# VHH binders against PH domain-containing protein DDB_G0287875: the designs that were tried, part 8

Target 1, 92 residues: PH domain-containing protein DDB_G0287875, of Dictyostelium discoideum (Social amoeba) (q1zxe2r132to223)
Amino acid sequence: SKGKSGWLLRKRPGRYDKLYSVSKADKYLRLYENEDTDNDPLYELSLENSIIELKQDLHLQLTLGNSERYIFTHESESEIVSWAQELQATMN
Below, E stands for the ipSAE of ESMFold2; O stands for the ipSAE of ESMFold2 at other seeds; V2 stands for 0.75 times the mean of E and O plus 0.25 times the DockQ between their complexes.

## First folded at step 3 (VHH)

Design s26 (framework vhh_surovatamig_d1)
Fold by ESMFold2-Fast, scan of step 3:
Structure s26 (fold): chain B 92 residues (1-92), chain A 120 residues (1-120)
Amino acid sequence: as target 1 above (92 residues)
Amino acid sequence: EVQLVESGGGLVQPGGSLRLSCAASGFTFSSYEMSWVRQAPGKGLEWVATISSSGSDIDYVDSVKGRFTISRDNAKKSLYLQMNSLRAEDTAVYYCARWEFGEYDAFDIRGQGTLVTVSS
């Protein structure tokens, strides 16, 4: 994978949270409060034994090895498709 | 087949505490994100809190942060809401809900709820 960074919308019940997201070669997805990645991430998600599904409504469902689910979207279809491809490549 | 049964509501004075419980059956409780939602008299449903399947990822509506604590016991198939520093505006019927995200964002509410009344 090439790595990827950018904003994602995380779906929670009844709302969306805007998170600055970073994928690197170490098989973690890191989610930050803002673009200042020198701060600690709010979430470090291990992609080992994870499953990714991009649904027809352009929401990306990430199910971690521990069964926790994270649901992401983006206002740009090409961006959420690109994120799905990047995360799938990182898992392989 | 899916059943969610709430309990623990009651009458309490402002500043008081209550602990709500939800007993789940008919599905693999440990695989689902669970939520508490409430409906105040004459109002619509309001999401209150969510807990992930493992219990490690928790979120609250801003009005209850620092006062309410959601927890779960997967072995007992139970969901809990500890409510502290209760306010009159917390008066509502409280439901536990299984969160189903698909084409429509939905709370799967099965039980009758438990009434919480905060009054002097």
Scores: ipSAE 0.267, ipTM 0.568, lowest interface PAE 2.9, mean pLDDT 88

Design s29 (framework vhh_surovatamig_d1)
Fold by ESMFold2-Fast, scan of step 3:
Structure s29 (fold): chain B 92 residues (1-92), chain A 120 residues (1-120)
Amino acid sequence: as target 1 above (92 residues)
Amino acid sequence: EVQLVESGGGLVQPGGSLRLSCAASGFTFSSYEMSWVRQAPGKGLEWVATISSSGSDIDYVDSVKGRFTISRDNAKKSLYLQMNSLRAEDTAVYYCARWDYGDYDAFDIRGQGTLVTVSS
C-alpha cells in the first residue's frame, strides 16, 4: 500500500475523538493528537492479524490481533471508504 | 452466559469514599472496553467512566473527573471504580457494562447493580 495520512474520528462511548492518523508500509496505524507527527503518537496499532469491517453507517471497526477494537468514522464517505481500503491493503 | 456481578456499594457520608468491583465471566473480558454507568432515583441511565481493553485509554463524565478512578485487572477479570469525595448527587445504582459495538451509544448491562447512597 502507498500509505495514507489524515484526520479520523474515533468513536468512544458518548463522544468522538479527532485523531491525526498515519498508515505506512510498516503495517502500523499511528494515531496522533494533531498533525505534528514529530511528537509521539497517542496510539501505535499493529495491523498484523487484524480485521476491518466497514459498517452500513460508515463506521469502520478495526479489530487488532490482540482483540482490541477501534471504531473510526469520517464526515466524508469517500474518505472513510479510502481508509478502509488502505488499512486492508496494508494488512495484506 | 455473559455475567457481570457488581459489589461494593453502601451508605456513606458526603466526602466519603467507596470502591466498587465488577466480576466478569462467560466472555473474554480482556477483549472488551468496559464502562461504569449509573441510574439515580427518578433519572435515566448516565455514563460515568470507560476503560479500554488494555487499560491505557480512560474517560470520565465531567462531574466525576478528579474524584473517581476506573481501573481493571484482566488476569482477575475484574473492573473497579474508586469513588472519592462523594456527593449527595452521586447517589445511584451503579452498573458494570460492556460497550455495545453493534450500537455505539448502547451499553450491555447484565447485573443487578450495586446501590450507592450518599447521605448525612
Scores: ipSAE 0.327, ipTM 0.607, lowest interface PAE 2.4, mean pLDDT 89

Design s30 (framework vhh_surovatamig_d1)
Fold by ESMFold2-Fast, scan of step 3:
Structure s30 (fold): chain B 92 residues (1-92), chain A 120 residues (1-120)
Amino acid sequence: as target 1 above (92 residues)
Amino acid sequence: EVQLVESGGGLVQPGGSLRLSCAASGFTFSSYEMSWVRQAPGKGLEWVATISSSGSDIDYVDSVKGRFTISRDNAKKSLYLQMNSLRAEDTAVYYCARWDYGDYEGFDYRGQGTLVTVSS
């Protein structure tokens, strides 16, 4: 995959967290507090043995190999679809 | 059938502490993320804290960070909320809730609740 970076909204109970998200060829999705990726990411999510599902309401469900789940969305439909495609391509 | 039963609420003075417990049955507790949510009199439901199935990913609403601690015991099928430095604004019915990320609203089950009153 080509890699992708940009803001995503992570759904948590009662709120959304805005996270700067980076997908690279190493099959990790890294989530940062802001665009300064020289800092350590808040989360490093291994995409190995993961499942991605884009729901009808345009929330992207990422289920990691360890069964932890992350829910993402974006105000732009084309952007969340692009993220779903990029993460799926990175996993393959 | 899914059952969640809260306990531990009561009347406490400002600055005091309470520990809430939730006993789960009817599902594989260790497979689900669990949350505490609360509802103050006459107000809507507010999320308070979440803990992942393994216990490794924990989050809190800003107003309780540093004061409340969520924990779980998967062997006992129990969820806990340690509440320290309680404030009048924490007065609410507290509910144990199961988080299912497959659902749009996120919470598919909650218990009957336990009342916490913080008053002098």
Scores: ipSAE 0.217, ipTM 0.521, lowest interface PAE 3.4, mean pLDDT 88

Design s31 (framework vhh_surovatamig_d1)
Fold by ESMFold2-Fast, scan of step 3:
Structure s31 (fold): chain B 92 residues (1-92), chain A 118 residues (1-118)
Amino acid sequence: as target 1 above (92 residues)
Amino acid sequence: EVQLVESGGGLVQPGGSLRLSCAASGFTFSSYEMSWVRQAPGKGLEWVATISSSGSDIDYVDSVKGRFTISRDNAKKSLYLQMNSLRAEDTAVYYCARWDYDDAFDIRGQGTLVTVSS
């Protein structure tokens, strides 16, 4: 996969967190507080042994190998679909 | 059948501490993100804290950060909330909730009442 970066909304109970997200060929999804990726990411998620599902309401569910779940969405349908495709390609 | 049973509430003075417990049964506890939610007298439900299935990802509502600690024991199928430096505004019924993406908070128990009063 070619890699991808951009903003995602992470769904948590009662709220959404806006995170700058970066996917690279190393099979990690890194989530940052803002676009300054020279700082440490808030989350560094290994995509190995992970499962993704894009729901009909355009929320992307990522289940990591350790059973942790992350739920993402985006205001743009094309953008969340693009993220689902990129993460699936990176896992394969 | 899914059951969540809260305990540990009581009457405490401002500045005091309480530890709440939730015993889960009827589902694979270790696979679910778990939360504490509360309802103050005459108010709606407020989310308080969440912990991921493994325990590595934790989040709190701003008003309790630094005072409350959420934890879990997957082997015992138990969820905990350590509440320190309690304030009158923390007075509420506290519920253990399973986070269900499709159904928001899955609240099954009666809750446990916490009253903070001088």
Scores: ipSAE 0.237, ipTM 0.543, lowest interface PAE 3.1, mean pLDDT 88

Design s32 (framework vhh_surovatamig_d1)
Fold by ESMFold2-Fast, scan of step 3:
Structure s32 (fold): chain B 92 residues (1-92), chain A 119 residues (1-119)
Amino acid sequence: as target 1 above (92 residues)
Amino acid sequence: EVQLVESGGGLVQPGGSLRLSCAASGFTFSSYEMSWVRQAPGKGLEWVATISSSGSDIDYVDSVKGRFTISRDNAKKSLYLQMNSLRAEDTAVYYCARWEDYYDAFDIRGQGTLVTVSS
């Protein structure tokens, strides 16, 4: 709910993509190529009707209302837990 | 019963084109990310391309970018791979797969379709 920004690692087949991630009160998660958020985001993810699951290995699964899934992690355990809490609060 | 049936492979000359198809049944196709993976003779599985459940997010291995196009038709429960400018290194059995994103694993159910690029 308070908003959060920072780097996340997005899991893709065979790799992780480093994306600058921004959550605001408007219930969108926006993913940017870098910290220059004046550029258009690569992804705008509506959190409406979404589901968040933080898995035991600290990968965060986001399932959007359209059934698309995004898997995120972070090198810092406290950061990925913080992201899970922020996204859940933003959905509520 | 989950079934994925690949077709469209064949023998083609370098620089040629092929269109692969995958027919899915036994699950809600429109709810899953789908991938093409391949296995060259004597090699392990290599991921080639992935398409999101809605089709809006697409990704390729670097060696096929600009040459291959993945697409899907959710109404027909079908996945496609258009392969252009084929190279000898593209010779492989191609499999249709569901990407199990959490485990970074591919759920391969079909027999695959053989693509041979040679002259």
Scores: ipSAE 0.330, ipTM 0.622, lowest interface PAE 2.9, mean pLDDT 89

Design s33 (framework vhh_surovatamig_d1)
Fold by ESMFold2-Fast, scan of step 3:
Structure s33 (fold): chain B 92 residues (1-92), chain A 119 residues (1-119)
Amino acid sequence: as target 1 above (92 residues)
Amino acid sequence: EVQLVESGGGLVQPGGSLRLSCAASGFTFSSYEMSWVRQAPGKGLEWVATISSSGSDIDYVDSVKGRFTISRDNAKKSLYLQMNSLRAEDTAVYYCARWDEYYDSFDYRGQGTLVTVSS
């Protein structure tokens, strides 16, 4: 149902950043440098008032309430689809 | 009409500094992630640095970390690249580029400004 963790590739101009991603019931997506989640996350993204779109090329576009955008993908189609479903469920 | 106009390139000795500027017009500059990309003689395009629309999220290619600083002034619709401790391998045409998040590509870049680092 709710809660997912795992690696995601964040698309930036010219590169992909590999970030350990954690979604919990508190409606935040937290992105970490590595699997050690006792460290502070690099990003804490509020999913409140967010919009999620999974594009045909399997890039997940997350638009936050403040209009900032984050683009994610994964080498596994099933994993990026699973992330899209998890984030949408967390927002609802 | 979208326009990006670079300036500030020139000839400089190794260890020197240059500041590149990019003047943007024809679009809402503050809504776009902006980048500097470069092309060295005989090489392909290489991404150098990116700055988010608000300026809060900045990234560099490893070879320029600690030497280059990207910044923007949304009120002036301008993008900057401060280049310090220049090396011969930084010789390239530098382009200001607009990132289109919807299409995941650079949709516009300027004509470029030449940076030559040579003794």
Scores: ipSAE 0.115, ipTM 0.456, lowest interface PAE 4.4, mean pLDDT 88

Design s34 (framework vhh_surovatamig_d1)
Fold by ESMFold2-Fast, scan of step 3:
Structure s34 (fold): chain B 92 residues (1-92), chain A 119 residues (1-119)
Amino acid sequence: as target 1 above (92 residues)
Amino acid sequence: EVQLVESGGGLVQPGGSLRLSCAASGFTFSSYEMSWVRQAPGKGLEWVATISSSGSDIDYVDSVKGRFTISRDNAKKSLYLQMNSLRAEDTAVYYCARWLDYDDAFDIRGQGTLVTVSS
């Protein structure tokens, strides 16, 4: 729907990667190395046939239609909750 | 029954190369992110590399970047680690593992394969 942009932390084994994240009405989540979105994104994730789940410890699990999994968090509880709501709205 | 069987370890000199293999069975291999983790003598488990279910997303611990290459063959249900420019610090038992959860839950089933880098 309305779109959202901002930093997210992507969980990897033993670390978190800081990625500038952009959700738009085209039902893709795009992840960038930094705020310069004129560069190519590192990842373009189709939200079609995807499932999201916000865990109680504030990690957002995104499972794509192809079974690829992305796990995100944020230091701000309100921000990760906002991201979960935005991605769910975009998928609907 | 979930099985992961590692092979390919051995004794090599510094600067040498080894290719590790992991044969998976008892689960849908193509649906899981797979990792290599290692344990050096007297140390805890250390994550080395991860590959996504499709193979499109790959990560390495900094100390092996440019030297190690993780790959998978979903048709053969196999995971690989090509290890080049080996160093004494790479000496460890290497385990093939499923990455199950965001809390670094590695599902280790096999006994591992020993890599010794020594002159």
Scores: ipSAE 0.336, ipTM 0.627, lowest interface PAE 2.7, mean pLDDT 90

Design s35 (framework vhh_surovatamig_d1)
Fold by ESMFold2-Fast, scan of step 3:
Structure s35 (fold): chain B 92 residues (1-92), chain A 120 residues (1-120)
Amino acid sequence: as target 1 above (92 residues)
Amino acid sequence: EVQLVESGGGLVQPGGSLRLSCAASGFTFSSYEMSWVRQAPGKGLEWVATISSSGSDIDYVDSVKGRFTISRDNAKKSLYLQMNSLRAEDTAVYYCARWYDEGYDAFDIRGQGTLVTVSS
């Protein structure tokens, strides 16, 4: 995959958290507090043995190999679709 | 099939403590985010706390931060809520729930809940 970076909204009960997200060829999705990626990521998610499902309501569900679940969306439909495609391509 | 059984509720005075337990069966407990939600008399459901499947990610509603602690034991298929410094406004039926968001803040509540009454 070509890699992708940008903001994602992470669904939590009752709210969304805005996280700067980076996907690279190393098969990790890294989530940062802001665009300063020189800081440590808040989350470093291995995409190995992961499952991605983009639901009809345009929420992307990522289930990691360790069974941790992350739910993402975006205000732009084209952006969340692009993220789903990028993460799926990175896993393949 | 899926079963969630809450326990540990009771009557306590303001400032007191209670520990709630939830016993899960009929599903792979270690694969799900689990939550505590509550319903006060005459009010709707309110989310209280969530813990990720491994226990590494925890979140609370602002009104309970610093007073409540959510934890889980995947080997025992159990979820816990330690409640300290209880207030009258914490009076509610407490449910454990699988957090499964179909985009609607949905909680899969199966049990009858456990009643917590905080009164002098």
Scores: ipSAE 0.281, ipTM 0.575, lowest interface PAE 3.1, mean pLDDT 88

Design s36 (framework vhh_surovatamig_d1)
Fold by ESMFold2-Fast, scan of step 3:
Structure s36 (fold): chain B 92 residues (1-92), chain A 120 residues (1-120)
Amino acid sequence: as target 1 above (92 residues)
Amino acid sequence: EVQLVESGGGLVQPGGSLRLSCAASGFTFSSYEMSWVRQAPGKGLEWVATISSSGSDIDYVDSVKGRFTISRDNAKKSLYLQMNSLRAEDTAVYYCARWDLDYGDAFDIRGQGTLVTVSS
């Protein structure tokens, strides 16, 4: 898996949805406040033992090894599909 | 057993301040996102503020921005809410909450809450 970066909207139950700058490299998905990834990430999520599922409504569901769940969307269907493929390829 | 115990509520005048505390036990506090939620008399639960496990990602409901500050101390397994410039509309029972998938991605409220009354 070669890596990918871009913006994703995180769906947060009971809270406002939040837009993150997202970078995937190796086995980590990192979420940033904005496009300046030279700053420390807000989240560094290990993809080991994770489950990645793109739902029919184009919500990308990531379940981490500790059972925490993250739900992402994107206004572009091709982009959310591309993210799903990149994250799923990491699990091979 | 996940346990959350809130404290620090009380009666204050409009414009006053209170600091709420939450003591967590039964889970790895430093690994989880924590939130404050409240329930005003006769109303449903309202999310107030959230802080990530590291403390770096913080969000507030619009009505409290600039007045409330959420913080955490992972070594003490404690969550805090500093409430300044309190308004009558802030009157509510305040709960410390964890995001828990066992409850279908809803907040897991395991405490009794702490009552905040803002009255002139």
Scores: ipSAE 0.390, ipTM 0.673, lowest interface PAE 2.1, mean pLDDT 86

Design t07 (from e06_27D with S52Q; framework vhh_surovatamig_d1)
Fold by ESMFold2-Fast, scan of step 3:
Structure t07 (fold): chain B 92 residues (1-92), chain A 121 residues (1-121)
Amino acid sequence: as target 1 above (92 residues)
Amino acid sequence: EVQLVESGGGLVQPGGSLRLSCAASGFTFSSYEMSWVRQAPGKGLEWVATIQSSGSDIDYVDSVKGRFTISRDNAKKSLYLQMNSLRAEDTAVYYCARWDLYGEYDAFDIRGQGTLVTVSS
């Protein structure tokens, strides 16, 4: 995969968290508080043995190999579809 | 059948502490993200805290951050909420819940009767 960076909305109970998201060839999805990626990420999610499902309501469910689940969306349909494709390509 | 049984509530003075427990059965507890939700008298349900299946990625509603600690023991199929520095506004029935990640993303699967926490002098 070519890698991808940009904002994602992470669904939590009762809210959405805006996280700057970075996918690279090392098969990690890293989530940052803001665009300053020189800071430590808030999350480093291993995509190895992960499952990705893009639901009809345009929420992307990522289930990690350790069974942790993360739900993402975006206000732009094309952008969340692009993220689903990038993460799937990175896993394959 | 899925069962969630809460315990540990009681009457405490402001500034006091309580530890709530939830005993789970009828499902693979270690595979589910678990939450505590509460309902104050005359109010709706409010989410309080969530913990991922592995015991990581813990999150809290702002009003309890630094005071409450959620934890789990997957071998014992149990969920816990340690409540410190309790305030009158924490008075509520507390429920153990599974967060529904496959249906509606704001749904909680509440099965038990809850446990009453009353904070008053």
Scores: ipSAE 0.331, ipTM 0.624, lowest interface PAE 2.8, mean pLDDT 88

Design t10 (from e06_27D with S52D; framework vhh_surovatamig_d1)
Fold by ESMFold2-Fast, scan of step 3:
Structure t10 (fold): chain B 92 residues (1-92), chain A 121 residues (1-121)
Amino acid sequence: as target 1 above (92 residues)
Amino acid sequence: EVQLVESGGGLVQPGGSLRLSCAASGFTFSSYEMSWVRQAPGKGLEWVATIDSSGSDIDYVDSVKGRFTISRDNAKKSLYLQMNSLRAEDTAVYYCARWDLYGEYDAFDIRGQGTLVTVSS
């Protein structure tokens, strides 16, 4: 996979959290408070043994190997589709 | 069968403390965001607190911030609410709720009977 970075909206009960998201060849999705990636990420999500499902409402469900779920979306349909494709390519 | 069983409620004086527990079964507890919601006598459901699947991301309704602490034990499949500095307005039936956006209850899946918390002198 080529890697990808950009903002994602993480769906939580009653709200969305904006997280700067970075996918690299090491098969981790890292979520940052902002674009300053020299700081530690808030989350480091191992993509090994993970499952990705893009739902019809354009929410991307990521289920990690440990069974934890993260739900993401984006205001741009092309961006969330691109994220789904990038994460799937990184897993493979 | 998804089951959520609340316990720990009781009668307490203003300023007192209670710890609520929720025992989960019939689903992969560690996959789901969990919430506490409450219903005061004659009122609708009010969201109180949420904790994500990892336990890293926690949020509270403003009226309980600094007084209540939500936590979870994924190995024990249990959710907790530590309630300190209790006030009369905290009197309610407290429910453990699974956040299942794509489930039969849309956002909050409430299964149990709840546990009654009464704050009174």
Scores: ipSAE 0.356, ipTM 0.677, lowest interface PAE 2.4, mean pLDDT 90

Design t20 (from e06_27D with D59E; framework vhh_surovatamig_d1; at its last look DockQ between E and O 0.78; V2 from the best seeds 0.00; counts 0 for: pae O 6.6 > 2)
Fold by ESMFold2, look of step 4:
Structure t20 (fold): chain B 92 residues (1-92), chain A 121 residues (1-121)
Amino acid sequence: as target 1 above (92 residues)
Amino acid sequence: EVQLVESGGGLVQPGGSLRLSCAASGFTFSSYEMSWVRQAPGKGLEWVATISSSGSDIEYVDSVKGRFTISRDNAKKSLYLQMNSLRAEDTAVYYCARWDLYGEYDAFDIRGQGTLVTVSS
């Protein structure tokens, strides 16, 4: 509701990318190379018409309105659960 | 009846170019991220490149960056790999695949026989 910022791991074939992730409750998820959010984000993902699924293996799947999928995780179980709750809230 | 049919392989000299094609049928092609993977003689599968369903997000293994270009045409249900500046180490059978099928994030769904690329002088 108040937004959330923090590091997430994005799953790619054979690796994870560490991205500084920012939700400002404006229905966007912005992914940055580092904590310097004065720069342009690497990705700006619209959450309009998106679907959030937290899988049993604690991977968070974001499916955008254009059917593109982004898969995230975190070393901390509580952190990835908190991200799932934040993204669900900002979409509502 | 999911089908993926690779073509365009052949014998080329080092420094040469080839364009691989993959014809897809039996599924909604535009809804899937697609990958090229390859298998060198006597080796395991190596991921080469992935392209998102819309084509907006593209990634390559480091060894092919700047030399290979993945692309797709969703209207023609086709996936492509333009391979330039080929090296002997690129010799392999190349497969197209659907990535991350059924939530198995390092799994590739390979359905075709592949297309052989041989780079030798």
Scores: ipSAE 0.140, ipTM 0.532, lowest interface PAE 4.7, mean pLDDT 88
Fold by ESMFold2 at other seeds, look of step 4:
Structure t20 (fold): chain B 92 residues (1-92), chain A 121 residues (1-121)
Amino acid sequence: as target 1 above (92 residues)
Amino acid sequence: EVQLVESGGGLVQPGGSLRLSCAASGFTFSSYEMSWVRQAPGKGLEWVATISSSGSDIEYVDSVKGRFTISRDNAKKSLYLQMNSLRAEDTAVYYCARWDLYGEYDAFDIRGQGTLVTVSS
């Protein structure tokens, strides 16, 4: 895969957090406060041994190897589908 | 059978502290994000705090930030809420809850009777 960068909405109880998300060939998904990726990411998620599920309501669930769960969505259906495809390709 | 049993509530003066516990059984506790929710007399449920499955990601409602600390012990299947600097507005029945992935994302799964916290002079 070629990688992907863009904004995602992360579902939290009672709210969504807008995070700048970066996937690269090193099999990590990095989540930043903003587009300035020279700063440290807020989260650095290993995709090894993870499970990715795109739900009917267009929420993308990522379950990491340590059982931590991250739920993402986007205002654009095509964008969240593209993210699901990118993350699955990175894990293969 | 899934069970969540809250304890540790009581009567305390403003400025005091209490530690709430939730004993979980009948499910894989370490796989669930857990929350504390509360219900003040005559009011609806209010979300208080949430802790991720591993304990690495923690969030609070603004009114309790800096005063409450959520924690968990996955080996003991237990969830905790340390409540400091208590105020009269914190008076409520407190429940622990699971977040059900396959239902509404904001649907809290409450199974216990809760534990009453009363903050009064």
Scores: ipSAE 0.020, ipTM 0.409, lowest interface PAE 6.6, mean pLDDT 86
Fold by ESMFold2-Fast, scan of step 3:
Structure t20 (fold): chain B 92 residues (1-92), chain A 121 residues (1-121)
Amino acid sequence: as target 1 above (92 residues)
Amino acid sequence: EVQLVESGGGLVQPGGSLRLSCAASGFTFSSYEMSWVRQAPGKGLEWVATISSSGSDIEYVDSVKGRFTISRDNAKKSLYLQMNSLRAEDTAVYYCARWDLYGEYDAFDIRGQGTLVTVSS
């Protein structure tokens, strides 16, 4: 797989928004506190049986196989579009 | 059925401490983010703290930072909230919550009756 890494803001309506260093490799999306990937990821998300949807407001919605939803944004439209494409390219 | 059962509330003086517990059943607890939310008398629901499935990512509402500690025990399928330096403003029913999907955005999946915390002198 092509893979992708970068920073994404995770939206949690009614709670908090938080920036994560994000790495996509194979069927996993991993969220880190910062770009030091030698540390354990804060989240290791399996993309198997996931649904990827980029909304018109440029919120990238990832629904995992367990039905949890992760909502991501980026200040750059081209970056969030690129993330949507990378995630969709690895879906089955 | 997803069930979350809270316990540990009570009456405490300002400056006191309480530890809340939540027992989860009906889902794979270790796979989900968990939160504590509260509702003060006559107010709406307020998010208090969230912990990731592994326990590695933790966040708090500003008013409780440095006073409350959220933790989990995945083997026991339990969520905890250690509350220190309690203030009158912390008086509320506290709910253990799993963030679930509803409509366009996430919503808390509150399955328990909550546990009442009263901070009064």
Scores: ipSAE 0.495, ipTM 0.777, lowest interface PAE 1.9, mean pLDDT 86
ESMFold2 (binder alone), look of step 4: mean pLDDT 83; pTM 0.842

Design t24 (from e06_27D with S35H; framework vhh_surovatamig_d1)
Fold by ESMFold2-Fast, scan of step 3:
Structure t24 (fold): chain B 92 residues (1-92), chain A 121 residues (1-121)
Amino acid sequence: as target 1 above (92 residues)
Amino acid sequence: EVQLVESGGGLVQPGGSLRLSCAASGFTFSSYEMHWVRQAPGKGLEWVATISSSGSDIDYVDSVKGRFTISRDNAKKSLYLQMNSLRAEDTAVYYCARWDLYGEYDAFDIRGQGTLVTVSS
């Protein structure tokens, strides 16, 4: 994977949470409160044994190996497609 | 079949406390994020609280923060809501639910009859 950083919207009941997201070659997706990545991430998601699905409504469903689900989107179609490709490449 | 059965509701005075329980069966409870949602008389469904499958990620609607505590026991297949400092505005039928974003309705999967909480003097 090439690595990717940027904002993602995480879908929650009744709202979207804006999280600064970082994908590195180490097979983790890390989600931060803001772009200051020197702080600890709010979430460190192992991509091992994960499943990724980009739905027709441009929501990206990430199912982790422990069955926990994270649902992401972005205002930009090209950005959410790019995130889907990056996460799939990182998982391989 | 999937079953969710709520209990613990009742009549309580403002400032009082109640503990709600939800008994789950028919699915792998430990694999699902769980929610409490409520419906006041004549109103729509309102999300109240969320707990992740492991219990590590918890969130609340602003009006109940500091007063309500969501918890789960995966071995017992049970979800709980501890409600303290109850207000008249908390009067509602409370349901435990799964959230099905990509199901037929992008809605909470509510199976039980709920449990009625009435806060009144």
Scores: ipSAE 0.330, ipTM 0.643, lowest interface PAE 3.0, mean pLDDT 88

